# Miniprotein binders against a7ua95r516to809: the designs that were tried, part 127

Target 1, 294 residues: a7ua95r516to809
Amino acid sequence: ASLSLLSISDLVPDLQFIFFWMSNAIEILYFIQQKSPAYMQTIELMDDKAGSKESLLSATISANEEAMTILEEVIMYTFQQCVYYITKTLYVVLPGLLDCNPFGTEPSSEQCRRAAGVCVCAVCVMPEAVRRVVSVFQTTSDLLQQYQVHSEIQSQMFAYLFFFTNVSLFNQLIDKGPARGWFQRSRVLQIQASVKILLDWAKGAGHNHLAQKFFAKFCSTVTILASPPQQLSQMSWKALCAEHPSLKPVQLHRILTQYQLMAELGPLPIWQPSSEDEAYIYRTVDLLESFENH

## First folded at step 10 (miniprotein)

Design bx20
Fold by OpenDDE base, second read of step 10:
Structure bx20 (fold): chain B 294 residues (1-294), chain A 101 residues (1-101)
Amino acid sequence: as target 1 above (294 residues)
Amino acid sequence: SKVRIEIEVEGPPEVAEILAQVIRWLAEEAGAEEVEVRVEDGRVKIEITGLSKRMAAYLLLIIIYLAAKYGVKVRYEIEPGLSEEELKRAYELLKEAYERH
């Protein structure tokens, strides 16, 4: 019950604190890493008051190493906390993306604060369900920029968020899709359009490569399902495997089986798995993606 | 906004002096305008001026952690003061990070 009410805006105050400390830790760590050698040299050049130089140097090295270790831990922890909170919000809004009809006139409930009238910006013209997902990513981007987080950390965060999004959407589509009618051509086309809007946003935000990489599995699934029966029925198992390398054999087999049922196609020998893949198509443990091992 | 920090270190002189040097270095590199280290009544006092509030907060966390590890007592005053809530949250984050190892 409480999770359904959680918006990214509600988490912004907490996220701001986490980002504040993460950014500060990175800044201090950078100073220690970059300036420690110069500082050590300065100590070495000081007048040796009764042999205290060596002790001071040793103690300074030790203190710096300890400080660096602590800072690294803080950075790691704050990163994990950010991801945790952001993924919670994604978990709530992502199912709406699969049910979204982007071709319908959905009343925009959110008044764009920037416009005295109807805002026609790219975000305001998005379907509400897509806008909610994009809002999570945009808020994350804005916070990362606001606190001047290092570009590598930004990339890692978006990589994980895209990974999480792909896993979540893929698993939902595979598991619940048949029952919810998401494998119907009209619904697939809606999903495809919604995902395209998200990918276009990612491209505009400078994350095109990451988005293409981490959404590959979901995009492949949607592409197959969006294919006309006349076209897909002409593609062999081997050709489909080659065109969609992100899909495991068990996943491709499930998609094709469900497509066949949905399209009321008879058995298609051309989709028969190769002898090499035949053992793998029954590995149901590999059907759904894991959130682990990223 | 720039802050003034006064730090008092109580402990073995050798440890306190070393910690003072580390604090001075960190403060200088963090953009402090002035750092003064004094020894009064067997205590090391460090006065830092012109440091950003952001860097001051983290510097204090590092100092508190190091002080605890080395078994020295540290007292500090910061002007303008950090909110107790900001310090508490920072400390909790640091502690949780450390306890995960």
Scores: ipSAE 0.026, ipTM 0.519, lowest interface PAE 3.0, mean pLDDT 84
Fold by ESMFold2-Fast, scan of step 10:
Structure bx20 (fold): chain B 294 residues (1-294), chain A 101 residues (1-101)
Amino acid sequence: as target 1 above (294 residues)
Amino acid sequence: SKVRIEIEVEGPPEVAEILAQVIRWLAEEAGAEEVEVRVEDGRVKIEITGLSKRMAAYLLLIIIYLAAKYGVKVRYEIEPGLSEEELKRAYELLKEAYERH
């Protein structure tokens, strides 16, 4: 648990070694996949005077298949280690994103680097809490690039990191938001601006499609909470469900209830769930998201 | 600083031999100076020399994970011994690897 108190910079040496081992296992797997057919062909062309060629072919094929399975396990294990350390760091820094004020940051006091390059002070202003989250993503991207990890595995890594970030932020906002004042309109607009900075980073890093897919639930939540009362009150329950398909009925109902309270729209329910969804708005077990990805 | 790692794998011979081969390939790609595999008294023994202490620690994590996955038992020794800080670090990493499976 003490590792959760460290910055991403403190974890870089360990992450470097784990990425190195993952890259090695991938290269060995690739070598076997590419060279195995040529070796098998060589055995098949050998003179079978002793009657042992069939046995040698069978044994070699079995050994190569088992070795490839083991290398896949090494890749999976090292991937899981990277995910563990990165998400452990993210879990500590993510709540700060819900409390920061990007509108109060002074451009002249800060200059930062982003995936696309170095921003000037007037353009590149980022709250410290957002910078900590971006730093985790940027360091991950840099390490994957440094060790030339295949693009498909890079995509899997960021898919999981975005999934984890979405679940963590959504759960924090829904579970702790009322007590922390995060549903107040001024706070929601600050959260929306902070999230936009993360999404802009993802776009610059070439992960726009993944960010759109895996941040959908949290983005829907923030979009609803930031909506003007005139606009939102004109939408039916069915229209809101259609516009925000990532939200479960209980989640949407909780968000709309908090919106109604914070916008001071009175005590009577404005958004009436459809008869099909009415039973599901009371399923508290479905309120918070699971960190288990299927 | 460079270390010597000695590993013993106990389990079905076919599985132990394939694990030993994968371990050899991983160690060689990581820049090990020598990797020797021996079969003695029904056990597969692997000796690796020339890896840094941190590279050796991470290789052990991988080996322990694979041993748990494939139902084999592994015993190991590292020489020279790790520093107290490196031992604590390696222990935390090994503990997490074991706890995952």
Scores: ipSAE 0.140, ipTM 0.639, lowest interface PAE 4.5, mean pLDDT 78

Design bx21
Fold by ESMFold2-Fast, scan of step 10:
Structure bx21 (fold): chain B 294 residues (1-294), chain A 100 residues (1-100)
Amino acid sequence: as target 1 above (294 residues)
Amino acid sequence: SKVRIEIEVEGPPEVAEILAQVIRWLAEEAGAEEVEVRVEDGRVKIEITGLSKRMAAYLLLIIIYLAAKYGVKVRYEIEETDDPEKAYELAKRLLEEYLK
């Protein structure tokens, strides 16, 4: 794909149209819901007992039901289209987050001067790959605010975007991590720092609760991989399952196996699954996460 | 900027009349200043005046969808006083793509 197609900025004109119509459909739905009861009451109070009153009432109910159904379908369609285009852009930029180094040797003096009115350290630490991901979230937030989309819809959108990001990062780390050296301690610490920048952005944007909920699996994975060998080797399988309930037994087992190899703890397994969990661990189809929102 | 819309509904008389009443109600709720309905020779004609471009666009999208559901033919003409690319054309295009 061309570099221009990798930027969220390239999608802004199309997203503006979609957000515009989603916002307007929500507003019209609200208008109909608020005004319809008053109109229905007016018809019911009419002194015309002929069939014309009943016919008008029936036609009004039918019109209201049809209009609401149409608007709900338009809202659903436009919401799904926004999510599709935004997640397609995220999918392209997310792998860079796993390869970047937020611990730069020399911060940009221009970036520090630009950010003089805010937290200078956070700006100086943000690598380009992280900035691209943050830009997708920030552009989405800006568009939702520009078109005054209801807060509940905004929350649903960021819930899905965080869910998608979590699944994408987790799957890439588990599937490609060993070959790309991402399980090495130095790389894990870089990944942890980059993820913290994303979580700090989410907190600043008012989405801390959503971020904590939907990033739980990837955060648990990174937390385990960043743990010192002395600390992790002291914990039982049961204790690790209790501390990381978002991880399935097969996922936890794969993470611990990779940790053991990278930390050079020897060829023998230290962490023994329970008999029940051991049976589950052999279910290969449960290793990677699905992008289906349940 | 306000617009004027003329709509002609063609179909079985009972269906066309019910759809015309539905359109009239929707137009009045959308803030139309005047709505006139005429029935001649199995055709229903509706004239709506005083809608904003935004409300006119939404009314048009709803009418197009209802016409498809009822299986009736709807013709419309809109008079407007402004031109670059029009908001109602964007709205119509979005809903027509959804209905494909």
Scores: ipSAE 0.011, ipTM 0.226, lowest interface PAE 9.6, mean pLDDT 73
Fold by OpenDDE base, second read of step 10:
Structure bx21 (fold): chain B 294 residues (1-294), chain A 100 residues (1-100)
Amino acid sequence: as target 1 above (294 residues)
Amino acid sequence: SKVRIEIEVEGPPEVAEILAQVIRWLAEEAGAEEVEVRVEDGRVKIEITGLSKRMAAYLLLIIIYLAAKYGVKVRYEIEETDDPEKAYELAKRLLEEYLK
């Protein structure tokens, strides 16, 4: 099947399998950790029949340590597999978010149409492109809850998914935005509205802090681009750096340069980088975000 | 709901003994009614009675992982005393797929 047709729904059976293993491994690991001290104490209180007490303790410790090591490996492996499959689906649907017009009346999804009643849930009123992205996150959340995955692992999963989403959207916007017209104010406002819907979902799902943290770079970029020329032209480079600390100097410079071109603004001395930042604005290697910096 | 589980481990005695100890310990702590470990024909046989279906499935999961890690072969049989729990059925299917 071409990657372009891969939906999160198609991966649910495989993901269920992986989540099951992950959850069970965590539960078993926790069980061993919680019960081992009590068991050791029980052995210590047993009558030393034939001098086997020390050997039994040693064997139990060694066996538990080995089992725990293997369980940790399983947890890591299953986590990575989940992330791998989910990010593949995100990769397919995320570009649609940048082209989405959330102000258009798009008909409700086919799934909600089959229910005799107009579903007015937050997901059903979303634009299709936004709904597709949210569906990936919601499906992930539902699976994590269904299999009762430990809260820390859930948080780590969403942290990575938000990180991946931010990197993907940011890089696409910076790289392709000028050519695609995404730097036009009207398009930026559409993107801003779409991202707000996603952030509102994340807030409702209990991941507000993670979303705010990991989407900061993309949100900052969109905020700058959405700013009216009259307002943005009054902001100095230093003020913009201070207001948008998530952006590297090279990134901010690129955004402002493209904004200037799009808005047909002449050279703005107020946007000139400081002497301190001047060396950094030419570091094109730092322009795009890396997926490895998580 | 309770299950009977029989496990046979074929491999190096040292690995089989470690697995047997882990399984026995986990089964006992999980509230198994009886745990018997035997060595027959160079194989370690473990019989566990009175475990919950869920815990039995989890034990099999850990055994299979350990077996795969150390390159030993395991055989298992589960005898159910009542209707399977959903989690148990899923675990069983997982195990069957892993063993293919």
Scores: ipSAE 0.117, ipTM 0.597, lowest interface PAE 3.1, mean pLDDT 84

Design bx22
Fold by OpenDDE base, second read of step 10:
Structure bx22 (fold): chain B 294 residues (1-294), chain A 100 residues (1-100)
Amino acid sequence: as target 1 above (294 residues)
Amino acid sequence: SKVRIEIEVEGPPEVAEILAQVIRWLAEEAGAEEVEVRVEDGRVKIEITGLSKRMAAYLLLIIIYLAAKYGVKVRYEIKPGDEEAARRAVEYLLRIAEEQ
């Protein structure tokens, strides 16, 4: 009950604090790393007036090493906390992405309704369910930029968030899709359109490569399901494996089996797994993706 | 806005002096306009002027950590600013680091 009310906007104050100190810790760490060698050299070149040179050098080395260690721990912890809070919000909004109809007339966002002017920005024209997901990513991006977080850390965060999103959407689609009718062609096309909007946003935000990489499994699944029966029935198991390398044999087999049922297709010999894959298609433990493998 | 930091270090003279030198260097490299180090009544006093609030907070984080590590007592004051907020933030970071 309480999780359903959690929005990214509610977490912004806490996230701001964490991002602030994460960025600061990174900056301090970088400062120490870059300046320490120059300082050491300066000390080494100083006249040894009081025999304190060696002591100062030793103390500075020790202090810097210890400080860097602590800063690294702070960076790791703050990163994890950010991911934790953001993924909680994603968990709430992601199911809506599978149920949304992007072709329907959805009312304009409440925020755009209050503004006397119709905002025609790309986010405002998005379906509400898609907009909610994009809002989480956009808020994250805005905070990372606002606090000038190092680009590598930004990339790592988005990599994880896209990974999490892919796993969540894929698992929901595979597990609940048949029962919820998400394997029906009309619904698949809706999902495909919704995901395209998300991918277009990621492209616009400069994360195209990461999005393509980490959404590959979900996109492959949707692509197969969106394929016309006439086209898909002409593709062999081997060809499908080659075209969709992100899918495990057990996953592809499940998708094809459910597609066959939905499309009322008879048994298709060409979809029969190879002798090499036959042992793997029954590994149900590998059917759903794990959140731990990242 | 630029801030002034006043630091007082209490402890063994050798350790306090070393720490003062480190603080001075860090402050200078951080863009401080002026750094003064004085010894009064067996205490090392450091006055830093011309730092941004952000850089001041960074410097304090390092100082507090180093002070704790070397067993020296450090008192500080930031003017102008919310010293209490800065202190709480630093303490939060230190606590997090210790818990990892």
Scores: ipSAE 0.020, ipTM 0.445, lowest interface PAE 4.4, mean pLDDT 83
Fold by ESMFold2-Fast, scan of step 10:
Structure bx22 (fold): chain B 294 residues (1-294), chain A 100 residues (1-100)
Amino acid sequence: as target 1 above (294 residues)
Amino acid sequence: SKVRIEIEVEGPPEVAEILAQVIRWLAEEAGAEEVEVRVEDGRVKIEITGLSKRMAAYLLLIIIYLAAKYGVKVRYEIKPGDEEAARRAVEYLLRIAEEQ
């Protein structure tokens, strides 16, 4: 039997429940923080009968601390559940982004851009694979807005979603890219255009800084692979490391090796690792990124 | 340890019934083994079994807050009755919510 593709829309009812619970827990937390000092003051101003007031105040402080702890645990748990369901959906849809062509003939509402000081107006299409990824981010944004979740929590959620997306795309490109042809220049340019659609969405949603921070590794990888041969051949290993600090030596070495193989550059000089990095360029345990964020 | 929670919601029937359905939904998602809802003369009774002590406290905190927000009265019991930490946290929230 055929497997149906996961859709973010299928998860909306479950996510609505979790966002509702998270939002209410956050609201209760802030309500307690706001009202607790006044309530404590009321106790402090009551008639004192041989330590009765001190016992009540102590009990109230303990109850406040327990309530705060419980609410913080609820907020963390519901946040983790939202992240779990959303990233599970992202994991299924992200590989499609590496195989799609945003230079198709479908209409697009993208605006004119400037490149190297020249204005380039292009109507880019949003492939279905990219639309599915954007839909996950947009649905998350809509739910956060619907339940009026505080901006700090919203920022934390998108930080994690961008982190997860970056790791997933980077690992898939590095691990499966050679076999799938994703390192071919035409494919890299398609990937770069697709990633730009995601970054443009993030900018429009007010998350540009988070996107720049958490997509750095994948963006560096795509930037190197999309570089013209003449430009890349003029850069030393040290210059590449300085321009792409998010890449580990083994990762940079793998990317440059793939670039050289796919570009079939005859007279291209070998990018020689620094003496400090020579021991680490073949450290395969550091090649792929971890999804764990401690 | 698993606990049983008994909740009574009292208020306008329509509002009490909506809150009761929200409570049932929250309890089921929190991992309750059984959730039973009964309606008696504008009072809705909810029995929830199989929640951990911590999850029961979470649920009760949210219920008390929603009750205050919706303008309905809530009564509750946790069994076994020696789960005082959860009770104290919920009663603290109730006192704050009732303060004008």
Scores: ipSAE 0.075, ipTM 0.548, lowest interface PAE 5.2, mean pLDDT 77

Design bx23
Fold by OpenDDE base, second read of step 10:
Structure bx23 (fold): chain B 294 residues (1-294), chain A 101 residues (1-101)
Amino acid sequence: as target 1 above (294 residues)
Amino acid sequence: SKVRIEIEVEGPPEVAEILAQVIRWLAEEAGAEEVEVRVEDGRVKIEITGLSKRMAAYLLLIIIYLAAKYGVKVRYEIEDSGLTPEQWAELFRKAYEEVTK
């Protein structure tokens, strides 16, 4: 019950604290790494008062090593905490993306109405369900920029968030899609349009390559399902495997089987898995994506 | 915003003086506008002005580690940081507790 009410805005105060510390820890670590050699040299050049120079130098080396170790742990921990909180919010809003009708006249969000001017920004024109997902990513981006987090850490953060999003959406679509009617062409086209809005946002935010890479499975699934029966029925198993390399044989087989049922096509010999793939199409353990691979 | 840091080093005078020189160097490299080192009542006092909040925190962290390893007692106060001493303490405490779990 409590998780369903959790918005990214509710977590901003906690996230701000974590991002602040993460950014600072990265900068401190970098500072120590870059300045330690000059620092040690400076100590070496100081006058030796009562033989304390060597002791000070040794203590400084030891202190720097310990500090760097602790800072690395802090960076890792804070990164994980950020991911944990952000993914919780994504978990709540992502199902709405699959149910979203982006072609419907959804009333403009109440929040944009309160501002004296109609905001025509790309986010304000988005369907509410898409906007909620984008808001999580945008808030994350804004916080990363606000606290001047190193670009590599930003990239890693978005890589993981896109990975998580893809896994979540893919698994939901595969598992619940048939029962919820998400495999119907009209619904698939809605999903495709919603995902395109998200991908366009990612492109605009400078994460196009990451988005294309990590959304590949979900996008491939949606592309197959969105294909007209006349077109898809002419594609062989091998051709589909080649065109959608991100899908495992078991995944492709499931998608095609469900498509066949939905479209009432009957058995299609052209979709018969190759002898090489035949052993893999029954590996149901590989059907759903795992969150553990990242 | 720039902060003012006052550091007090307690220990053998010879060791405290060396540490003060190290702190001065670090502060200068960190972009301090002014660094003053004084000896009062057998203690070395270092006043640093013109540091950013971030660099002040970095400097203090390094000093704390140095002090612990070198066996010197260090006290510090931060002025004009926009953070209370308690907020600084809580920041460090939380970080420490999370990595030691």
Scores: ipSAE 0.021, ipTM 0.388, lowest interface PAE 4.7, mean pLDDT 83
Fold by ESMFold2-Fast, scan of step 10:
Structure bx23 (fold): chain B 294 residues (1-294), chain A 101 residues (1-101)
Amino acid sequence: as target 1 above (294 residues)
Amino acid sequence: SKVRIEIEVEGPPEVAEILAQVIRWLAEEAGAEEVEVRVEDGRVKIEITGLSKRMAAYLLLIIIYLAAKYGVKVRYEIEDSGLTPEQWAELFRKAYEEVTK
């Protein structure tokens, strides 16, 4: 798992050294913040003993505030470097989640195939593609623990990684899904089961709240695609929007339109937004936000 | 292998001295054997000994980032770095790219 990260950059040996320096900067900053008065006294005493001019190490509040700002820059720089290399690795392995089958055997009963979120008839195994993604998250967690990075920064790291994962999976599903058959309900159930493995890992790692927050858009999308078309066509536009608040109205409309086009059997679902709903989709600020996001 | 780094920071004294202070703290926390900071001819000189080659390389990357961020000029000499000139150039190009994003 850790060896996977060694290949991220041909110049950087591995993420360990970036985490090392990030951790050191955090500890120094924390020490200054927590023990500032005693530390300032120590600085003052060192200046006197050194016999050097006060210019070498100042005990002034202004100098210490500027030093803390510089340490924050070091922390931000190293944090962004970690995120960059980890997300670059995630980008390579994430598409596999949309094509893998976590059910060791295809669901044999229609009840298992139709069960959104739970399939009692199928045995769920960790596919290689899911294992690769989990390994990236686990290695990140291991490095954060190894270097004793404070829990708040760990939370910020996983918030960003989950956000990136959610956006990447959502964009691929929406942009490529119809052409690759990913909107078929049997495939959607496979995707849902694979995502559940990631969410279960996050829960076990103490990041359940972050995973619930940052995977909401992709989870809503998968939930819609796993729903029978008949059920969706019977819901009002207002009810659909209320049930999926993480989706912008234009994103929800796009998903439903593409899903309807994939339904081959029987007549086309009759669901249509009202004229008021159309005004909401196309004439509100939500339109601009949705187009900016996608 | 452990290395010796000499760093020279040129810029406004108040900025250069605070950067040197932070660099000293980072090196000490990392387990450097000796860290000396002095001012000569309007330049702040930092001498660090006892860091491993890879620790020193990443510290130098951070220093270059900070120098660019705070508008000071940095010169350095490394004894027993083990990196080729091409590897050093790549490391510094990465630092520059991050700053200019």
Scores: ipSAE 0.549, ipTM 0.811, lowest interface PAE 1.6, mean pLDDT 74

